# Miniprotein binders against q56419: the designs that were tried, part 215

Target 1, 326 residues: q56419
Amino acid sequence: MEGRTLEEVQEEVFKRHGVLVPKKELEDLAKALEEAGLLLTEKVEARLKEEEEKLKRERPMRLAGLSYPEGEREARAFLEAFRASYPGEGEEARVLLMPHLEPSRVPEVYGAALAALEKTPPPERIYLVGVAHRPLKEKAAALPVPFQTPFGPALPDLPALQALDALLPFELFNTPLAFREEHSLELPLFFLKGRFPEARVLPLLVARRSPELGEALKVVLRDFPGLLVLAVDLSHVGPRFGDTPLTRTLAEEARRRDLGFLERLAEGEPEAALAFLGANPTRIDGVEVVASLLPLLRERKGKVLAHRLDLEAPTLSAVGAGTLVL

## First folded at step 14 (miniprotein)

Design kf42
Fold by ESMFold2-Fast, scan of step 14:
Structure kf42 (fold): chain B 326 residues (1-326), chain A 104 residues (1-104)
Amino acid sequence: as target 1 above (326 residues)
Amino acid sequence: SPIEEAKRLIEEAIRLAQEGREEELLEKLKEAIKILIENGASPEEVAEIAFRLAMEFVRRGAPPELILRLIKEVARAAEEAGASMETVQRIAIEAYERIREEVG
């Protein structure tokens, strides 16, 4: 009962139910609720410790049967349907920027990413960089275990992850629980594993700008070459994200912001891309990822293959998604 | 002097590496790095320590993960001694580059 006196609770019960509850009964109830809350907290803590231990062995699928099919055959058909949603040809990628929002909302954008992967020679490893949606103990983290997919487990590249850890001024494997439920890795990984079943992965999350991550990755990528994937969404606009309801003007501004950002990245000018976002860079998911990876994005030219601002009509909100090849 | 004590601890750590006494070498190494950082050692000078120890491990056929662990422990010791994040990373990268150049 923090912030309310027992008398105020008694008065509220009387107003709602027309009954005056004796002080001792309210005290006994408050104690029982507090004790139940402590027991629930203890059970939650025990559950989290158990989940953390499981994550030392493997990362199970969380979105199978929800965002993609559980069965391998059904998953393959689902993936091919996304490819078919994009009528264009891909371009070879050394760096791929792709979304991590619900795939069914922007199938042509994921289709463009698949088209690029078709033109890309199979990499030995994929550096998959997503956005942390849960707190990390450090600016970035990785989880060095197999990630389950309908196409089989995506195996970690342990030598490359260990090299990366050695070159960082913090512990890379610092927050296993942040990976328990992380769609910015799981959703792109579904498509990447479907196209490159033999590739090892480095599953990386960025919570805050880490120039140290970019500097370390520059060294590691030279000795452990692979495909760099930035799994980031673009503009987030509307009430769902704390903004005013979407209007035609705001939607147009969001599209212009997304495309201006992507085009500057495509010109090999990531600092200019960040500057273009102006005073409110957090409007684009993954700004912290791009800011962390500057050394890997400079002077690398490429092409925007697709862009969509997807409207969430019930909330008058929208999320931008794009596919960029560098 | 403090610098002479750090050199003595480094030579002791090298001897412990030759004997396969990894936990004891890490304690001597941490003390040496603390002295060096407190006396204004450069990232390059601290990276030299990791390089010298790594070469003993390579000579004995140690796997790459042990070399990477050594680099991390040296950088961590510098951090514990008050080195900035930039300095800690520079030590690790310099050590890694020197080892890579020597080993190929």
Scores: ipSAE 0.654, ipTM 0.882, lowest interface PAE 1.9, mean pLDDT 88

Design kf43
Fold by ESMFold2-Fast, scan of step 14:
Structure kf43 (fold): chain B 326 residues (1-326), chain A 104 residues (1-104)
Amino acid sequence: as target 1 above (326 residues)
Amino acid sequence: SPIEEAKRLIEEAIRLAQEGREEELLEKLKEAIKILIENGASPEEVAEIAFRLAMEFVRRGAPPELILRLIKEVARAAEEAGASRRTVQRIAIEAYERIREEVG
């Protein structure tokens, strides 16, 4: 119970089991539980420090064998199967919006992204902007280490990352542990590395709206040109996300919301895209990324290549995914 | 005056840059920036100091990494002195642009 005192614990045991436990025995038990908690905390802290030190050298694969094949040849076949799931030819991208949702759930959406990459000249570097699913010490962060993939390590663009850090009013490399298990970077990176094996990467996470990130990136992209990738999912609807159970009407509203957002971005009007979502923009996890990158998205016209609302029937919930080229 | 002391520290930092004494330079630079920020210096005035020091580094053949580190250290000094996040970023971007214009 809620902040149990020894007297309250003694009373509860008596009510349930008809035994009065001496206060000294309860005190000894409480001390043992506190000591066990302290030992567990020390072990957890030691393990986290070890993991943080390892992340200074490289970021290992976490989803290999689960979301994509571990072997290089199997990974190549997997990637080509996703491309084949989309019948379109794609268009050249200077900015690519793609999902980070489990790929097998929306294969044609990832296929559309691959089609766009086929039409895009190989970039020297990729600015990969994902969404933080764990707390960051600042509004945004990066991890300047090789990210392992089945196609070999995606190497960090250290000069561009250092320039970005220099132009930010906070430490860019502020939360290494947030990158240990981050699917919003790992899943898009699998596809990007498979298509552009020689491109360096700037792996970036946004937790909250950071206009300072967009201002710094505008300067850095001018001097270190590359492909900007926004790895974001769209609508999150249903009980799994703290919403009402999905109905046909709510699913149609989610699709309309997703497409209205994407089409306004395609018109080069990111402020209008954010305004279109209105009072409930948090239903789309890309809102904070788009709001951070406004200077990079304004007046860039493009095309929505694909969209799908993926239904999770057991939970009566759904997640939207789309591919947008700017 | 405090401003005269800051100017003296800046000239000392420039001399230390010319002599290759980078750690001593950073200590003098941080103290000068603190005085300037506390006395209402503009972001452009602080960025000019970073620019002047960067040009001494460039003349000595310093790599770009060192120039970027200098910009970051100047920004950190301004933040430590109480400058707003917006001011800190303005200093860094202005310094970067001035250096870029000079060296390409």
Scores: ipSAE 0.824, ipTM 0.929, lowest interface PAE 0.8, mean pLDDT 89

Design kf44
Fold by ESMFold2-Fast, scan of step 14:
Structure kf44 (fold): chain B 326 residues (1-326), chain A 104 residues (1-104)
Amino acid sequence: as target 1 above (326 residues)
Amino acid sequence: SPIEEAKRLIEEAIRLAQEGREEELLEKLKEAIKILIENGASPEEVAEIAFRLAMEFVRRGAPPELILRLIKEVARAAEEAGASRLTVQRIAIEAYERIREEVG
């Protein structure tokens, strides 16, 4: 009944049913609805508090049986199939940009990431930087608990996470609930854990550009070296994303924007990559991540291994995905 | 004077560190940092306090986790006293670098 007066509700009932409901009965209904809303709020608050407490112990799988197999053996075969979908050889990565889009939509792109991981020496830890799809209390956040995978739990690097927290002007562990359902971490982590089962992880989310995150990570990576992974999708075009239906011209524009962005990153010019996107950088999920990590990306040359613009049927929309090694 | 009070609070915090009384140490430290920030102390001056306390903890065999907590508490105290987020991060990074240089 939000935005409706009792008089308006009374009039509508009279028009539909030919009965005049007394104002007192409508007032009693409004009080009952308000009371029910208060009870619902209390139950929602209690449930969120319980979920937050659970997340202090571990982060369970949410996409097992949906985006990847639940069983370890089936998960291994799934991973191998993705590697086989990419016909090329990888390159060693110190920084890896990979997608977090549903893997079955862009198997060659994930295959290219796996190829790069095959050429990369096993890191002691992985800095996994994803994109927050739910609000964070700060510009960035982390969750310092084991993340479950079909290959066993990906353990947090607690010393490195604590060092990172100490060097940030905000609380790093600020929004546990944002990690409950976060595919930008879960999907890349499936592939990373399958390839590097002994590596610890720093699961990081960026909601908005945080230069302070990049400054802190530059110091932490020096003392706690590891693989930096940017788990980001590229262009988002079409009605699903508040844009016009995809045309050949818009698809060509999206591919050009994706490749221009990635090629500038590959030249070690992340500021040029951001400038290239111009007025519409928000169409690429990775913009806020790249802007946060500038000190880690400057003067690192690399190679674009794969790119695809995948169509979302039947919405006439598309999402870009790429694999870049630096 | 306020600066003289801050110096006395820092001296008390060092004594509390020597006694292993961390929570009481943090209360004295927070008050000292508030006075210093309100009187225009530089990030380097505040970082020096964190460094001195950290070296006392290192000397006593404290684990790295305690040293990192100390840096965070100093930076948090500066933020509560009205320091900008840029200044807060500069304090933390400067303290961390100085500790790293001494400990190796």
Scores: ipSAE 0.738, ipTM 0.908, lowest interface PAE 1.4, mean pLDDT 89

Design kf45
Fold by ESMFold2-Fast, scan of step 14:
Order: structure tokens, then C-alpha cells, then sequence
Structure kf45 (fold): chain B 326 residues (1-326), chain A 104 residues (1-104)
């Protein structure tokens, strides 16, 4: 209806169905739809205000019973099954890149991340950087509350979050509602909390490249050392992502693109990784995170532990996932 | 002159910090920062103000969270006065580094 007048709508109905709808009836219908829209808007606003108030105290689980088990015992067995899916040994991580897509689609990639965490001494805190799937008021945001998991609440590192906020030219805690439904934090956090139950967390979302976040984090990480986790997926290809249907050739190109990106990061050359993507067109959601964190990624050499392009046959689409240790 | 007025307000803010009069301190601090930003003060000059006030708070046994709040309030005052986001972050980082260097 948007972009059409009532007169234009009346003419379309007449042309299509041979029925002349009186203007008053169309006006009454439009008014009823607008009034219903206003009532729905008021109900939605009231519901969102309730959710925002809850988020001042804690962030509840949203994917428990769907993407992972609700019970602690079942969750532990689930996590160990993912570790068993990766036959290799891990490497110690100071920076870990891991996916945030549905874990059951790429169990060996999450298993590789778990292997790396097994070789990593327990950190006092985890800087968990995900991708915002909803708009933020700023380029980045954080939520300074406990995040519920089957292994107990992941507690926020309030001193480190306050230091980060002090060093940013905007309010860090700017969009609580963006965290209500955010799998890029919830899914990696399940694995991280299971491995490091005592670690505090800084749950961070990036919506757009924020060099100011990287500059602030460089200072904060020096004084509040911890594990930096980039929770990002790689190539997004096919109609589900507004692209052409996946072919064997396009899948091979996506795999080369993902690996070329990860290998350049593993060489400590994040600018080269970004330039490589610019020369080889892709839809990697991790680009904005890497571009924000350049000062933390330069001159850090590491290893790609796993990579998979997961095929979604019904939609002729695919999502790339990888585990990189720096 | 505007710069001499800003210096007077900073001196008054330091005195208010010594007396524990936080709300009055914040008002004088915001006024001083506005004058400095409007007259082209460098990030280092504004950071020096945060540093001096932070040292008074440290002498009185203030916890780290209060010092971080002071840095954020100085940064907000600079932004309200029209400083660019680049300048605001420079002020905050410079203040933080100087305080860390002194306190350990």
C-alpha cells in the first residue's frame, strides 16, 4: 500500500476483479488498518520496554532446547561430542576466530575451537566480539549483565567494561535490546563458558567498522589481559543471502575466498586479508569485526585449524565457517 | 581572557574535589572544558585537567571506578562543546595513560 493513493488502489481492484469498491469503504478499511497498526505498535513498544527492563538485570537463554541442551549434564555431553568431532590437536590461543552459525551444521569447526581452548590457559576474562544482526545506535555496543548458560551465568567483567567505555567517544552500553536475540554471542558463549566456567566476559557487538573500538581495546587488553574471541562466519552465498543459486564453481570460489582470508590473518596481515576480499567479492560478515580490530591482529601469526563450507541444499545456499588461532 | 577564566574554573574544580563537592565540581569542569574546546585547546591540554583532578581523587583514596567516571565525564563535556569524536577519544586515552603512568 505504500506508494499508492486510495484512488490508485480502487482502480487496481476494478481492473483486476471488475468490482468498484466505494471510496468510503476503502477509506474506512485504510483507517481500520492504520488503527490496528497503531495498536500493534503500542503493544510492540510495551513488550520491548518490558524486555529492556529485564535486560538491565540479566540476559536469558533464547536458544536453549533448540541449538543446545537446557540441562547442565546434557549440555556438558553435547560440548564433549563437538570436541570429539575434531580429530586434531589444538594450539594455544591469544586470539580465537570461531563461527556463530548453528553448531550442528559444522561440528568439526566448533570441535577445533574447543581443541584450541584445551591448549589455552584459563583466561581471567574473554572479550567476545560478535556481529550485530539488529541495528545499534552506535557502531558497537556491549551489555554489562550476566548472560545465562546451561553451565551457570557468564558474569560481566565490570571494571574492564567501564575502562572500555571510558576510552570510547560514544556510550558503550547504547542498545540493550540488540542483545535480546543475538546468536553471534549466545552460541560461541555456550562453548566458551563450558570450557572456562570461571572467566568473566565482555559481550561486544559490532554493526559497522569501528576503528575507535580497536584503539580502545588495545589499551584495555594491556591492562585487563584476556582471550580475544572473534565470533564470525565467513562466506554467505546463494539465494538465501540475495545472491545467485550455488553451483560447484561458486562453492569452490567461496572456499578459496574463505581460506585466502584466514591465511592472511594467520600471517599477521589483516589489511592484506581485507584487501584480498576487496579483490575477490564476497559476503563475509566478519569483515566489519576484523576492520574494527586491526591494531589487535597485526603481526600476530597463527594457524587455521579447520574450515568448512556448509551447504544448505533446499535453498542452494552455503555459509563458510572456520577456526583460526593467533 | 577566556583561557584565564578556564584556568580559574579548573582551580575552583580542584578545590571542590578536595572538599568532596562533586556536583559543583562537575558544573565548573564542564564550563572550563567548553571554554578550552571553543578556544582550540589540544587533547593533551584537556587530558591534563582530567589528570590533575584524578590525582586529587587518588590522594583522597578514590577507587578506580571513580577515576574512570571522571575520564568519561571530561570526554562527554568535550563532545557537548563540539569536539570531534577523534578528539574526544584522544582526550580520554591521553588522560588514562597519564593516570596509569602515575598510579601504576
Amino acid sequence: as target 1 above (326 residues)
Amino acid sequence: SPIEEAKRLIEEAIRLAQEGREEELLEKLKEAIKILIENGASPEEVAEIAFRLAMEFVRRGAPPELILRLIKEVARAAEEAGASRYTVQRIAIEAYERIREEVG
Scores: ipSAE 0.832, ipTM 0.931, lowest interface PAE 0.7, mean pLDDT 89

Design kf46
Fold by ESMFold2-Fast, scan of step 14:
Structure kf46 (fold): chain B 326 residues (1-326), chain A 104 residues (1-104)
Amino acid sequence: as target 1 above (326 residues)
Amino acid sequence: SPIEEAKRLIEEAIRLAQEGREEELLEKLKEAIKILIENGASPEEVAEIAFRLAMEFVRRGAPPELILRLIKEVARAAEEAGASRWTVQRIAIEAYERIREEVG
C-alpha cells in the first residue's frame, strides 16, 4: 500500500474491475497482510523507525542465552572453558584476526585468541572490524553507542570515532539498523570484553572493500593507539555457499588455502595473501575486510596460533576459522 | 573574479569564527568552498582554509570535537560542490595533519 489509504485502494479496484469492495473487507484483508508482514505499511515503517531510534542509545544483546550465557558469572566460566580448550601459549597481539563463527563449533580457535589476549597489555581501545551481513548505505559503517554484554556495556570511544568520521569521505554513522543483528561484532566482543573490561570499542562493519577506511584508520590508530581486531571467518565451501558438495580433497584444499592465506598475512604480505586466493572455488568472508585494511597489515610479521575447518555434515559444507596475531 | 569572491567569503568566515558565530561561518565557508572547487582549487588549498579556521577555534579554546566537526563540514561542502571522494578524503586528511602539526 505504501502510504495509500484504504479509500484510495477501494477507488482503484473500482476503476480497474468495476467492483466496489466493501471497506470492512479491505480493512480485514489489510490487517491480515500487515500481521503477516506482507505489506510495507505505516505501522511496519513506524516500528523500524522506533528500533532505529533505540539503536541511537544502546545496542542490546541478541545472542545471550543462545551463543553465550546471559549471567556474568556463567559467562566468565564459559570464557575460561574456551581458554582451557587451547593447550598452547599465546603471543602478544597488536593486530588480532579471530573468527565470528558460532564459538561452540571451534572452541580451540577462540581459546587461541584468548591466549593471545592474555599476553597482550590491556589496550585503551579496541578497533573491532566485522563483516556486514546486511546492506549498508556506504562501504563501511560504525555505531557509536554502548554494546551490552554479560560483562557490562562495552563503551564507544567517541573521540576516536569522531576522528575516524572526520577523515572519511562519507558519513561513518550511516546505517544503525545493520547493527541490530550482527554476530560478526557481537560474538568477538563477548570474548574481548571478558578479557579487557575497561577497553572502549570502535564497532566497525565492512560491506565492500573501502581503501578509504584503511587510509583513515592508519591516521586514527597513530593518534588513538589500540588493538586492531579483524573478526573474519575463512573458507566457505560446499552447497550451503553455492559450491559442489564437500569431499576429502576439497576439504584438504580449503585447509591449505586458509593456511596459505594466514601465513602470507603473518609475513606482512597482505597483497600476496589476497593473490594466493586466486581462482579459489571457496569464498572467504573476510576478503573485503583485509582488502580495506591493507595499509594497517603491510610489513607486520606475526604467527598463526590455530586453524580449524568446521564441517556442517547435513549440508556437506564447511567454514574455516583461524587465529592470527600480528 | 570568482577566486576573489571566495577569498572575501573566507575572510568573512574567519571574522565570524573570531566572534563565535558558528552557523553563519559554516554558510559562508560552504559558499567559498563551492566557488573554489568549481574553479579547480587543489585539495591542499581547501585544506589550508580548514586549517586557518581551526586555528581561530583553537585560540578560543574550542574542544577537539568542534575542530573535527569543522573538518567534516569542509569535506561535505567539497563533496556537494562535485569533488571526487578521493579529493574529499585528501582535503580532510591534509587539514587534520596540518592542525595536528601546529597543535601537537
Scores: ipSAE 0.811, ipTM 0.924, lowest interface PAE 0.8, mean pLDDT 88

Design kf47
Fold by ESMFold2-Fast, scan of step 14:
Structure kf47 (fold): chain B 326 residues (1-326), chain A 104 residues (1-104)
Amino acid sequence: as target 1 above (326 residues)
Amino acid sequence: SPIEEAKRLIEEAIRLAQEGREEELLEKLKEAIKILIENGASPEEVAEIAFRLAMEFVRRGAPPELILRLIKEVARAAEEAGASRQTVQRIAIEAYERIREEVG
């Protein structure tokens, strides 16, 4: 009722229903609505604070039983089925770009990532960089707690996270609640933990391009070497994403944009990859991640192992996914 | 002068580091860094101060966590004194690199 007078409300009711509601009853209603709103706000704030406190201890699974099996044995079989879906051999990765969309939609793409991990020496730690789907107080954030998986908890690399925090001009651990429900970390982590059960993790989210994150990570990775994983999806096209319905021509264009982007990254030219998207626009959520990590991607050559455009016929929409090794 | 006051605070912080009094040290250090930044000190000059204090911590066998905390507190003090985020990060990275080169 903010911004409207009780007299205006009373007049509107009279004109619509031919009944004059006493001003006192409208005042009492306004006070009751204001009080209910205040109580709801207090309840929401209390719940958020409680959830934030829980996240100081651990990050629970949110997608177990939905996107992957809850039990360890079933989870292992599920992971191996994805590896089997990719007929090729992988290549060793120092940097791995992999998707974070629903795995069952692009099994060969996740299988290619698993193939690359099989050729990669077990890392002591994984820098897992996802995309924030909720606002962050800063351009990037991390959560320094165990992340639960069916294969046991993925433990944080606390020394490396503290070093990263020390080299950033902002608080790294700034938005714990953004991690409560974050599939761009949880889905890749399932596969990474299944393949490297002993590796510690730095779970990182990027909301906006942060060159300072890339500069700090360049230093930290030198002293705390590990596998850098960019968990990003490619083109988002169609009505699900606020665009026109997908046609065969638009799907071909999306595939060309995705591959052009990945190919330029594979040549060690991340600025060229970003410029290519600027000239051939698409909604790639990985743009902010790549733009943040430029120092780690320059002059590093590699190979695109897989690419798929997942077509969702009922909505005439599509999401691109790829596996790139650098 | 303000610079002489900053030197006095730094000398006091070094003594506190030698005595293992971390919380008192950080308060004196923050005050000194604020004065230095407000009077035009370079990022390298501030990083050198952080390095000197970190070396006292290292000599006492302090864990790496305290050294990283020191770097972060220096960066926070510089930001509070009005240093740009670019300057703040440069201070932190320079301090870290100098400590790494000395310690390994």
Scores: ipSAE 0.832, ipTM 0.932, lowest interface PAE 0.7, mean pLDDT 89

Design kf48
Fold by ESMFold2-Fast, scan of step 14:
Structure kf48 (fold): chain B 326 residues (1-326), chain A 104 residues (1-104)
Amino acid sequence: as target 1 above (326 residues)
Amino acid sequence: SPIEEAKRLIEEAIRLAQEGREEELLEKLKEAIKILIENGASPEEVAEIAFRLAMEFVRRGAPPELILRLIKEVARAAEEAGASRETIQRIAIEAYERIREEVG
């Protein structure tokens, strides 16, 4: 109705329905719709403010009972079943790349991450870097509150988060609502908290390449050492992601792109990993995370423990997932 | 003249830090940072200001949280004065490194 007068609306109704609606009735309807719109906007704003206020105290579980069990005993059995799905021994990690894809789709990949965590000395803190699936006011954000898990709350490392904030050219705690529904943090955190129940966490989201995040983290990690976790998925192929339907050839190309990317990271060559993707275009949601963290990934050699391209047959689509230790 | 005024405001901010007058300190600090940034001060020059104020706080027994807050307030003042994000971060990292080196 934008740009239409009440007279024009009255004329259109007459043309379509053969009824002359009195101008007063159209005015009353317009006022009611405007009032309803204002009330809806007001209610939405009030609800968002309420949710934001709750997030100042804690971040509740959203995927409990859906992606992982709610109860501690059941959650522990679930975690051990994932570990059992991977036959290898794992390797010690200073940096761990693991997926945030629905765990039941790639159990052996999460099992490889758990194997690596078994070989890793318990860290005092975990820098958990996920991918923002909601807009952020800045390129990156953090939420400095306890995150609930079936294993108890994952407590924030407030001193390390404050140091990180001080070294950034923007406000780190800039978009609390983006953390309300964020599986790229919640799903990896379930496994990390299960293995390292005493570790404090820095829950970080990257929306776009933030070299300033990598520069600040290099300084903070030196003074507040901990495990760096990149919670990223790999290739996204097929119609569900705006691409052509998956074929054997496209699946093989996606696997080659995923492994080429991971293998270059394992050689301590993150710029080469990004250049490889530029020469071989693919949709990897972890690109922005890797590009942000270059100073932390250079010259760190490691090993690819697992990789899988998970097929979503109904949509002829697939998502790649991998576990890399550095 | 502007640089001399900025130096005077910094000395006033240091004195206010010695007296525990945090709100007035921040006002003088923001004014000084604005003058310095508008007159082409280097990130290192601004970081030196943060370092000097931080050492006064350390001398008075301030906890690490207050020192980190001071670094962030200096960065915010530089941003309000129109400094680039690269400059703001260089100020913060340089100040942090100098403070870390001095206090361990």
Scores: ipSAE 0.824, ipTM 0.926, lowest interface PAE 0.7, mean pLDDT 88

Design kf49
Fold by ESMFold2-Fast, scan of step 14:
Structure kf49 (fold): chain B 326 residues (1-326), chain A 104 residues (1-104)
Amino acid sequence: as target 1 above (326 residues)
Amino acid sequence: SPIEEAKRLIEEAIRLAQEGREEELLEKLKEAIKILIENGASPEEVAEIAFRLAMEFVRRGAPPELILRLIKEVARAAEEAGASRETLQRIAIEAYERIREEVG
């Protein structure tokens, strides 16, 4: 570490590995390493190289035993319980919008997604588009490896991923470490693999709006047809998300914002859905995903099956979740 | 002249494709694309070159993976020559669509 500042270490790691290590984590590590007489840069680089090497072969489960059961039989019973929590019948989906919020918080919303999957013919492949919770080197990324699930590995659709990469003006497989811990892919994938065990997957992350991703996907989906899944949460309100404590009025506003957004998507009007959010589009997790996928969402009508604003009472905050079929 | 040099490099790349010399082909192709982009060639003109080379690969029974790699390498060469990301995607989509129309 030759007298480097924490900012220089953070920049070096980002340039080499596409990961921005939070300053608090670097400070905690620096204190531990100082007491042990070790160099911070060397330890961080070694760990990142180990994780990158693992991700060349497969993406292991991170939330098994926490958000869903590890064993296949227990996982199937868990899936059935979520389906049972939704009293309605599903609708066939060509495009499915579903949450990536902790499933136990909104069981009926995931139940609605499962109902839609029951009515949908098994796809040969699933385009699973989640939200990057860590920085990407580009606006979007994919990881072309098997993703482990309790139902067995979800295999990548390598021909479709290669076609997508060829049609993008950047390297699609640009930030493998962003996939190491990514619940916006892992949680929906649990449900999708349970219902479509034979489907291959394209695991995609969007960090910022990428119109070039939508343009490329329009071409790829024509030649490699499949189910498009937008794994996005809706309103994020309250102190946990940099807002004032939740009141009845703010909760009602969040519900109206969520439903107005979903209803416009259901009419095949994604630009109108984005415009409806007005000055605060960042309040909805899926804005960047929808803005990236406009060509795939236009003129495709559907139905909102479920919506819930889930209250986090300890933080006076809430997160919206919904299921939309197009 | 630069245009005459690019034409010679493309003709050599086509001959290399017929001989199955993929790495040497890509080197000549990159040189030709750099000259063309630096002299104002359109995305459609660059895509046409990718299409012609892809057809030689198709005639030889090359797998789709090699054709997709060729499209990506053409885009990378254009990027190295200073082409915008919008231009790169336009080149790639045009090449892909034309190849699809001929092959499927």
Scores: ipSAE 0.797, ipTM 0.918, lowest interface PAE 0.9, mean pLDDT 88

Design kf5
Fold by ESMFold2-Fast, scan of step 14:
Structure kf5 (fold): chain B 326 residues (1-326), chain A 104 residues (1-104)
Amino acid sequence: as target 1 above (326 residues)
Amino acid sequence: SPIEEAKRLIEEAIRLAQEGREEELLEKLKEAIKILIENGASPEEVAEIAFRLAMEFVRRGAPRELILRLIKEVARAAEEAGASRETVQRIAIEAYERIREEVG
């Protein structure tokens, strides 16, 4: 009865079936539906509270058996296959930009990230910055619990997370439920934990540009040095993303914008990278993360190891992915 | 004057820190920070107060977590008093840097 009066419902039933339903019967039905709705809402709220309570202890795997293997042996073979898909040698990373797109779609890009991690000394901690796919109460958030992986739990760096929280003008641990299902953290973490099993993690989500996050992280990284990982995808083009069907011209534009963005980051010019994108017409989701982390990216030179625009033929759409070492 | 009352509350908070009475000092500290922010205190002036209290905690062997909590509580008190998010962060970073420089 959404958007219709009881009188309109009664009239429609009479016109269609020749039956006059008494107003009282329709009122009783509406009340019963409202009461059922209230009960459903209470059950939903109870389930959300239960899930939130579970997240105080650990973050379970959600994509095991779907995007990566559940078993440790199979997971190790999976990593080896991805590394083998990239023919080049890596370079040591102090900052790593890698995708969070479904790994099977861009194996050589994840392979390039693995190559960089092979050349990188094991960090004590990883600052893993992903993109929020669900609303956050603040511009950024973290969840200070173990994240399960096929290689064992990725343990939180509690001292570094507490320091970060103290330096932010908002509560860092503000939206636990946003972490329940978040592939921008889970997929990169699978690869990072496989390569650096002893590293602690700061799992961070950015929903909107947060310059205050970058300012706080600059201070925290000095006292708690570690590997900074930007887990971001690049261009999103085609009907799947509210755009026209993919053409050769649109694909070329997406590649041009992806590479121009990455190349300017590789020159240590993150402001120039953002300015190059302008209004971000191909929807590079890394923009909000880069804009938040400016103080950590300035004057750091590096190299683009890989880039691919992955075509999703059924939807005539594409998503860009890249690996950048700084 | 309001400023003289804030100074009195800060001195009381320092005394409570020396006695290890952490919850009671936070009450006095919040009152003092509110008065100071409402009367135009700079972020540096508020950070100085957090620094002085933190040094008392350090002298008593308090763990890093309690010092970080103090910084967060001072910043939160400034926000409740109407300070901008930029000012709140400046207070926290300035206090943290000064404590780090002194303690290492």
Scores: ipSAE 0.806, ipTM 0.921, lowest interface PAE 0.8, mean pLDDT 89

